# VHH binders against DNA primase DnaG (dnaG): the designs that were tried, part 15

Target 1, 371 residues: DNA primase DnaG (dnaG), of Nanoarchaeum equitans (q74mb1)
Amino acid sequence: MAKFAPVQYKYIIKAEFEIDGIVDREDIIGAIFGQTEGLLGMELDLRELQKQGKLGRIEVEYKRVGNKTIGTITIPTSLKAVETSLIAAAIETVDRVGPAKARFRVKEIVDVRSSKREYIRNRAKELFVQLLSKTAPDIEELRRELEEAYYSKQLIEYGEEKLPAGPLVEKSDEIILVEGRADVVNLVKHGILNVLGMNGINIPKSVVELSKRKKVTLFIDGDRGGELVLRNLLAAGADIDYVAVAPPGREVEELTNKEILKALKSKIPLEQYIKNLRISINNDENKEKYKELLSKVFDTKKAIVFDEQFNIIDEKPLEEIDKLPSAYGIAIDKILDNETYAKIKGKYQLILALDSNVNAQERVITLKDIQ
Below, E stands for the ipSAE of ESMFold2; O stands for the ipSAE of OpenDDE; V2 stands for 0.75 times the mean of E and O plus 0.25 times the DockQ between their complexes.

## First folded at step 3 (VHH)

Design g2 (framework vhh_8fcz_2; at its last look DockQ between E and O 0.06; V2 from the best seeds 0.00; counts 0 for: pae O 16.0 > 2, grease 25 > 24.2, SAP .685 > .668, placed apart)
Fold by ESMFold2, look of step 4:
Structure g2 (fold): chain B 371 residues (1-371), chain A 122 residues (1-122)
Amino acid sequence: as target 1 above (371 residues)
Amino acid sequence: QVQLVESGGGLVQPGGSLRLSCAASGFTFSNYDMNWVRQPPGKGLEWVSGISYSGGDTTYADSVEGRFTIIRDNDKKMVYLQMTSLKTEDTAVYYCATDRYSYGEPLYFDYEGQGTQVTVSS
């Protein structure tokens, strides 16, 4: 009785061809069977294997370009890897289709099971995100918490510090370095798996060591504070190759797939990023006013607040910085640290300081920036 | 041998239009995402636009979005960049490139052609 169970193919042979003539599908298939006949013995005869169901239907995609026929063939097999490889090699011996010269080259042999597992993983991620996106906007914070919990189980730990990482961080010759765990979760959610997170501005030894043996793209938030992470990395001796920046005012942890890919494709070498920062400050038409205000406050142990015309409104010792009024800007005779920033946060749009070790939400211009 | 041949550049006034073409040969064009990158005078390379292997997804740098359109024709093995509302800052050598992309790795571009010069000046 001719009853059967479905054949589960293990491999797919994909080959390209170029034929110096106009031929049809049946000519191509006939040449493959005809010119491989007898090459591998009866056990691996392609016609016999197809009859046994161990070789699937040969699919041919082609087009005619001038007097040539160019295309691809796809051959599923249920054979083991060695036999599949022998058949693939035999296909490369086909040198004619009808009267025309032909060239066949195997492009790849695809493991069907690995491709299916990858599809399931990626599709499951998409369906989960779609389900969460259907809920009402007033539960947006709950959605973020559930999403974080789900994708956090897919992360691995890297190094002695047990840093959050995507599963491909060790295998890749290059990595994407982000500030924290939420950033890693968001990138993994969107299929970026060679990602490594840090503990904010506390630079782990494992990150510095890794940066010296792999190519590193630092992916930072789009606000002015994002550059502090880069400064801390460089001060710790990390070897950063490229910088990618989130859109203005956006954080890496909140980006969509399109925004992530666009930022990564727009990455620039570290030296160019630093150069662009210097050019941007030099092109600011108020640069000389920034210099003037910083010069006035330098070595005075004071802070000066000023309006949008850069007129001084008030001046007080640094110890009394919290007593200064809100204004357009403030200039201070010190490095902007967390304690000082806590006292002035939200009161000004522009902060001029000797240097900065905080990621302020306001625009910060330092003495180094305006040389 | 893999070849990417850019053409269509030239001298144009601000506000003008050009269409760049890239002819691909020596590889299976329809399997690769394609990009345009450019090098302005005295500056490094910058990415301009990308298009997926099927043509279903397009992306643009902020500086050109709304002004440039990337198009591909897999049958002719061509990718195009339709440029409109050209500005002096668009002056550059433009290159056609493929992605060197492994899942989860940052993208790097292979630049096989010699590029085509676009000059925008009064």
Scores: ipSAE 0.000, ipTM 0.324, lowest interface PAE 15.3, mean pLDDT 78
Fold by ESMFold2-Fast, scan of step 3:
Structure g2 (fold): chain B 371 residues (1-371), chain A 122 residues (1-122)
Amino acid sequence: as target 1 above (371 residues)
Amino acid sequence: QVQLVESGGGLVQPGGSLRLSCAASGFTFSNYDMNWVRQPPGKGLEWVSGISYSGGDTTYADSVEGRFTIIRDNDKKMVYLQMTSLKTEDTAVYYCATDRYSYGEPLYFDYEGQGTQVTVSS
């Protein structure tokens, strides 16, 4: 607890530094203001925030050890937790003080609220969560619109398609690929600046080309699954390295910082994601229906077309597969190869086959997947 | 030169407990978030747990939440993973890993250790 801190300040940022040179307090403070200028946009400019009284005086305690200056800085702030965290992170980007190399690392952000105020905060949060389950959508929609407008200022346009992107997409060796603009805004809001968004079902050429040069993590919603988005990317020739999934029932555009970091740290290689998807198919309530249809078509040299209730609509020899009507799904007595896929592409939502050698846009289930 | 040396692995019965240790050297330990990641036989790397550079925040994979506890000692340059209620599914090589901080471009698992084998069987 900061017992004598001004009541107007909500947080105190405490950071350590090590500077490879002999410097004074004013040199250190000057470097902090100078090197962070413009990094967080106009509303979070440290000099202006201090002028407005939202950022307190930067206090510096240091000692000189040989030709090094080692110490701590303390920065009081009346800003919200998100803004305070952004400022703390920006301070860590200070890599020089004058001609000397420097390193800054945040040790802690102290919440200066009293124990009673902390109780009020925690209890109010609990009550708000209860109320939120019954609140009208208008408040949440308004909040989302305001955040979209603010954080959109940090976005750049990438490629000929003018895709929404964070400012570090070109400079970073790794990119986080997301489906939409709202996802990009939420990741940028939480300090992920190497993010690139797509739009709609059509996979942009810029995404495919960039994926060949960068290490790509595809970050998808928890309620949609990544099956369709991933299939479309692979069909377009994109080189995806990892898949990260939001918590079940959650959308990337709505995630908290902790949820984003947990999802990104839990990212898995593409091959493992595909294997997990196959395991999930084997636990599908319709697994027995898939097995039944594959069993019926096995060793017949035919294809069977079925509706969403798995009722057989039509059946033809494989040589006449292109004459079968469009429907919910098709089961074929062969390995799904590029030649066969070309004849049925876009006609079905589900393809059941003995095996597959193609990256189809449709959901493909094979005998190996059912195993 | 960055070095991460894991220890404490071994054979343990289902429902048992085990404590893994990671000794760090060659970098400013207190500047980095630390993680435990594992690789089960025939599978890819799976993130298990993370702890902030200060020790103030911890996060766990859904598969281990409530069973594993991550702890660090910055003075000793150590990170630990206390494992309880072990399951056969926890069988894996466990690695200690560091994150690197770069504003806007965080690098997860920037450095990895040599690993320690945990086998939960019979």
Scores: ipSAE 0.227, ipTM 0.722, lowest interface PAE 4.1, mean pLDDT 82
Fold by OpenDDE, look of step 4:
Structure g2 (fold): chain B 371 residues (1-371), chain A 122 residues (1-122)
Amino acid sequence: as target 1 above (371 residues)
Amino acid sequence: QVQLVESGGGLVQPGGSLRLSCAASGFTFSNYDMNWVRQPPGKGLEWVSGISYSGGDTTYADSVEGRFTIIRDNDKKMVYLQMTSLKTEDTAVYYCATDRYSYGEPLYFDYEGQGTQVTVSS
């Protein structure tokens, strides 16, 4: 029996999903197959591809959170990059699982060879630098500098703060807000002309004002730094409508055209972004710390504030929550309500609560989120 | 592949007129707004004019209002910029730009063309 040589997969599609209902694995898989059928033609039919060995088994990991089903899917492929990308995109069009509304988002497409390529790239750079002497700048850095110099000429200055911007920032009803000049340059390079960059840590007044009259998509890096930026914007009174996120571990300034377009196309409303942050908490490295802090306040009628290292700074009864200092985070022995939120709004980046009845703009983590 | 090819630029005296043309291909032309932008020497890009997908609405920068006219031909997949009463400050490379994501998405522009040089000089 000729042992079929294991199909060597080239790519792995990783996606996350949220379903507004309780469903099982079969339902999820069925929805993916059913709703993608015919979208990409017969050649890219998922079932057919599986039969051909070009698509691997769809792995689904999920958990129940309240009345929702949340999880991830992993799909290995031996297809070309383009085909893989198309399949990934198709998966994102799945909007129902059985009777329940569903949302799918591709997190990344992993190139199985990427690690090797990365190694080669890095090693080549090292060898090149050695060859040119230890004093030679990295060619990538040089390229970046040249590109920045070139595309910077296409930027305009916006507002009293002379913020870097694309030329259509005023004309457009919608704008893309990014963290810095380098991001603006990259976006302009790729044809995004309604972009505005912030300078520094402080939110410019002009950004806040502009946000009130335009639809704003905040485009942030694929790291935790982006959350801080969002927090600062909201604290400053900026009106953010959507959030776009670069691929994990990637900066907006380094994204390719395709990555930019994909990220922006996958933008989500601010409220949804905040909700999604809660979903990701279960995989957060700090999950145990959150539990610990919540356990400390549980049934104590207290509020505890803590720093970025999760050290307790101060604690007060809930009645005196307004007397607590600003810090990285706060844990409260209460269901977060409007009244309580009003007292702590803007003081903390992280709020740990038993539950929440508030559509807070801050990161709120509840007991349900960390179960 | 989206292609935008600008033409019609040249040297003209102040007060003169020029007509720029942009040939578009690689997308459904009639579904998207079209724009002209320009880059003066030593300056950044600036928006000049826009026309809606249907041609029913036109907008202009204050600096060119009353002097420039943008028009489009969806059958020919062309957009034009009629420039009159040209000034020295109108000297720039002019680019045609399209928004491929006009349906509730942030504005994405294609402006991969080489542009066309307009020089206004006595």
Scores: ipSAE 0.000, ipTM 0.188, lowest interface PAE 16.0, mean pLDDT 81
ESMFold2 (binder alone), look of step 4: mean pLDDT 81; pTM 0.824

Design g3 (framework vhh_8fcz_2)
Fold by ESMFold2-Fast, scan of step 3:
Structure g3 (fold): chain B 371 residues (1-371), chain A 121 residues (1-121)
Amino acid sequence: as target 1 above (371 residues)
Amino acid sequence: QVQLVESGGGLVQPGGSLRLSCAASGFTFSNYDMNWVRQPPGKGLEWVSGISYSGGDTTYADSVEGRFTIIRDNDKKMVYLQMTSLKTEDTAVYYCATDYSYGEPLYFDYEGQGTQVTVSS
């Protein structure tokens, strides 16, 4: 028997038979038609169904065993499952072929399309796995974009000082440290979620403590200079690993996503940044004048005020510092603290001091910066 | 294990061009951003350029922008660096590196020998 039915049939009935006599194919087929006639009504008469093409040719394979005929029949149908099952059951009622006693038993009803459906299921699964493998980066990218969009709208408060921070500052092994809230907002908006801001003027204790547990990149503006901020962080005991600098004339709070990522990827180790800074100061043609002015005020308990050519305009004891005129610069024989800064803020472009613990708006140069 | 093999370096005159290649194996190449980094004589590693996993986005260090182009071929598992208008300051050993990016750039491996680029008259 053919193993594969024509595509136009939906099912194949396979039945075994045992007949107590010598019969041929035509006898067997005749018995099947004859003995099932009228059992299922006119609509399911096997002879009529075959004439209509709804029942295929009955194939018979048999062998002789003594005086018995034993074999199988195969019947293709285009009928629905219910009608096919009724016909299969009717065939089992055939109990005679001519004068010989017979027994028919259905072994299976094959759904011709089951193999094709199984192929489709298996192949679809394979193609789906291939699609997932090709689009895994796109799915991961989409997930990250959704997370970035969601978190870019949210800041959290970090530590006892309630510092502005991105939502991943605790979870990340790396943090980006910036000066102010506006910097934090801009970075979070652009998907940098491990950012922590300071409240500007003072170095918060939470920043120092976190810096000892995390890899820290200090991200500073391109036009304000980072020397004082970095020095104050180091003086407060912060562990800074890298420095990233915004493009010249640009502030972190106004950078685009591309500018932020470029600056962060171009970060340099702290040691290299300090080395580059020292080279810049050593090549400053005014370095010797800074040294001279700091030397002049050292151990005098005075402040001296100087012009753009570094000529001394006036000098006063430190207790009278607020009585000094505004000018290009001032050199003081003390550590620049908040009390002293409040008295001179906005009066000078350059401040020379023994040391500093203030985030001044002016350029501050200390003995440590010179050597 | 991730393996990256750089090639294409050599001696070139200032103003010249070179094309560096990096062959990747041991990971799903198309899922990772790729970068070129360099180490000038006596200095630390400097990031040069990056390309997204799909090749749709590229970024460059200020020192090389407009002169270098990074490209990738995911079918061949290759990343390239086309260098033009080379300067003496571009002298370095060049490495390719995998990247892990979501606010936290992480370079997994610089293990390749790198490829030496020398720009000299």
Scores: ipSAE 0.000, ipTM 0.366, lowest interface PAE 13.7, mean pLDDT 79

Design g4 (framework vhh_8fcz_2)
Fold by ESMFold2-Fast, scan of step 3:
Structure g4 (fold): chain B 371 residues (1-371), chain A 121 residues (1-121)
Amino acid sequence: as target 1 above (371 residues)
Amino acid sequence: QVQLVESGGGLVQPGGSLRLSCAASGFTFSNYDMNWVRQPPGKGLEWVSGISYSGGDTTYADSVEGRFTIIRDNDKKMVYLQMTSLKTEDTAVYYCATDSGYSYGPWFDYEGQGTQVTVSS
């Protein structure tokens, strides 16, 4: 019987393996110790950690399938999260068991006190809300600033454009593509490390190149039309596979873990997303009025402002677009770009344009959307 | 060889109930999040519900929340979907599916053959 001082294990590393040969438990354990020796320095040598009782016995469950050995290993550890994560990563470098090829993949690291921590996390938030008779936007803003500062250290710069990205963007076969840096920070905070952010209306060449090598889910805010970002990506030659949308009125940068998981699991194929957008626009009872207004402005080099009944109330050359009054909507004879949008932002509820390459707060309908 | 075998589908009237079962084999079941996804006639796959590897956490699509309950039994390597207050819109082939767990991998690693649920008067 092994004699260890009573230790409270903090984490359990669970990894699966597939070995191209017939091997026994002792072979597998020997390979893990042998191939990780020296990789993490003296202080994190697995055999010494086990001798000290900081690493528990490696449990191995396996099945033989033909000439292969497939199974799982379970390793309890009393080490801190960082040290446990380093050990988990080191185990993934084991590529042989004896003469047989092997692969190990960490599936999870279980925090053995996760249920207590989750209860405390949720209950503390509930009690805090009960303590406040109103919202505390200053405290939430301060929290977001602190989280931004902390998790920004986990971000890498990707490509020549130095785009904000999670550390697994290059290694992962799957990429979550988001609009901005704050979105990247929030996703990384919630354990999504294969996220890549874009900045501005110009689609970075690094994004287009990466999209051709990876499966891409475009993750967009629930209060903005994702059609504009998507159209810019497709026009730039990006290969988008899925679209995920944040809950209505919510931004990716502010989503909780549950909201993120729900949105990502509810992702739909690109073709279905485009079809749904076309159906939504085509079923709009005002579609014929949008077509009429766009037809009136087409090839005039003017902008037309209209009321809620779609009656034209004013018009001016595009050069004088900033001189038009605020109203229900505006139709412009050009592609809606950042320069033009800056001049009309916040003045209209509806913008009709020949095309668009900006992420507007307003509802934007283009000539392409109604054809 | 990874296998997921769904069962329990059938014809039910609106407002009725069904329990779907998924038997898993060929992989370490307790290490994977499990999901139910469905494909209505003539439409694409839509995610219905998910359950964490331990069973301690569940999520549901808005369309089924409050009506469906996902549960798992790691010892028996089973996932269940208890469906109540069924609507005609719930008519679909239902599949159970694994999730990679890597970086909240939004793709499903393995899917079963499916079980047909028809809700009709």
Scores: ipSAE 0.000, ipTM 0.463, lowest interface PAE 10.5, mean pLDDT 80

Design g5 (framework vhh_8fcz_2)
Fold by ESMFold2-Fast, scan of step 3:
Structure g5 (fold): chain B 371 residues (1-371), chain A 119 residues (1-119)
Amino acid sequence: as target 1 above (371 residues)
Amino acid sequence: QVQLVESGGGLVQPGGSLRLSCAASGFTFSNYDMNWVRQPPGKGLEWVSGISYSGGDTTYADSVEGRFTIIRDNDKKMVYLQMTSLKTEDTAVYYCARDYSYGEPFDYEGQGTQVTVSS
């Protein structure tokens, strides 16, 4: 019989809870073990892991606030980051303590050696800068390839399209939606496990369906490509709640932990993002050209189509809008409604209208947007 | 009951400095990340700064980075915002806010303290 060395804990799961009732410590611990039983398979059963010494005793600190019990749980674990994260996610599925409704949310997973790793991370950056001054950047490329290979093995596949996703996409009530696989890898690497990626510019059906059931934050690069992704999502019928934007000149796939958290904390409601985009359009270099085209179509009962240089290609009465060719843009002498938008959204990159009853899904510019 | 009480606001000249304080009670302060958020006149809430439960990690909105410093004292159950190089656009009601969990919105806010930056 082999003897084991004393178990050293590597991570501490810290979770907060709110319970709609007066319960004690034993009730809370019992609910955690009972409701997570079987969810992660036999190898990650919390009760068995505690018996093996791989999971420490659950510490509970709580107080009564009116008829509620609120507090924190602390769970030490000697398991790897991935297994620890799965256990943390399983704890979040606990929705009852006895007869009382409960919510558990992981506040953080503390690396017990975080101070040493923080020193190593900071010192490695300094040494890397020194190395770059002496060698070619080829080493940075190799490092990215190795990190990509390692973290990509931690991803799951979501939906029929087998989209790249973090392990908490199914369990979390909120998801972070990003454009590509590299973005997913970077967020998972930094502990954002409720992330779902799309395979580029085409919007998967699984994304649209999931967006109607969960609170969605779209996390995009701070450039025109990110705006196009949002436009395509809204055109596909996705239900987006918030938008988070990477710093200027930065891509989501290259952000540091602090940049990711800052962007997510600074997320804004979709309506505010659209409003800010409209203010940006008001200061566009082409504002006078938009005004000229809208002035030409005003009170004519016609639509005019134009190229990228704003040269008029064709015009027809509004009744014949379906007969106009595809082009860079169209200006219409009416309030844009959902029926008209459905007919033209695939044919034109820019839509100019007198007003709009359509939420800003395409690059739709109205008279009020240009003052 | 959870209570957050802000203080230290007032009228200050552009380029000036001001220190905001937040006194927390009714919860285990050292178990929660804390934030400062602000509401300028006629606008929505804007996140300003955050500090981890231990004080080891801080983060700032782009508009205040390099000018504001968030600190906490877990023994005194206090969080502070040290503001320097104040601008007219920093005029707002400042709220101390408790994070509920990682990546989630704030679950408790205080009564606020008014900061007015004007000549």
Scores: ipSAE 0.000, ipTM 0.356, lowest interface PAE 14.5, mean pLDDT 79

Design g6 (framework vhh_8fcz_2)
Fold by ESMFold2-Fast, scan of step 3:
Structure g6 (fold): chain B 371 residues (1-371), chain A 124 residues (1-124)
Amino acid sequence: as target 1 above (371 residues)
Amino acid sequence: QVQLVESGGGLVQPGGSLRLSCAASGFTFSNYDMNWVRQPPGKGLEWVSGISYSGGDTTYADSVEGRFTIIRDNDKKMVYLQMTSLKTEDTAVYYCATDRGYSYGSEPLYFDYEGQGTQVTVSS
């Protein structure tokens, strides 16, 4: 047996495996140690952790089905949540056992102290009535911070703007385009290596250029911010093929493996996404008010400014549009072009126009959006 | 030679049920995640459901969650899609598709193989 002191395990990693060959327990354990060596640095080397008693004995249960070995592994660990999760993820990278193809997938990580911690939380709250309290650090926040630091090392810099990217962004025939660095880190953490991130409001030239020669899926959370990013990309001349949307209330940077795969597999063509947006606008409870304001301004050669209740505040000829006050919204009797937009940018939250040739930061509704 | 052969499609009334089957051969079935995808008339390919290589995890498109169930039998090299409460919007050609799953360095959007398809028509 090993020569190390007894330890109290905090977590148990449970993973399923399927191996395309006839192998024994020793083969499986050897592959786990061998193929994970060096992936997480020397401090998280599985052999050394086991020698120190921080990693328990790996338990293997398996069945042979024809020429396959199928089963589960169980690994006790006294390590922290972040370290345990990194080890679990590293185990999923094991793709061979000897000459045989293999797949490992983490089923769950059991917190062996969860019942005691739950009791402590509930009891501490009760004791607070007597001015007794217990504070604990936010383990989830700490985990995110450490994981981001680790996986950011796997990123490359793409283009002159040095954009955050996965290592396969140039070699892949398709890319996943996301808004920021944290989104890139989360996707790379989950094995998506053809991801490219953007920084700030301006669309990088490298993104536009790359989009013309590759199939692009824009991955957004589906809120107003995501719509603005899409509009900015299209105005900059980017060639977007598909749109993938995170689950309601979720951001790309915080998605789980299953949520990412579901969103990407449920991606829709750009044209269908735009059509769905127009249907959403047409179901807006204020649609009739938009239509009324556009009808009032139509063929007048004027602009009308209105408040949040859709009451007209002021109106002027289009030539004096820059003299209108800032307000909730503006309706104009023309196609929104770059010249007109420059005069009203940042003054309104909502722009109603006959049509638009500009990608605006504000919500723009046109006659065709209402039809 | 890799083969995926779908069956079980047909004409069914709204609210009805159908069970689709996919028989796999020519590859190591238990080493692949399996998916059902569909193509409605005049539209592109739409992912419906997925099941992990071991059968331990399943996931569904929002449009079918609670109505469809994906099942696999690794011994028989079969994957099934149990469809209930069928709607006219479920009318499509349904395809069985392999997926190498999700591992460090893999692309999750790639289907290695797709079958010939089976037609499902939901109509009164």
Scores: ipSAE 0.000, ipTM 0.448, lowest interface PAE 11.4, mean pLDDT 80

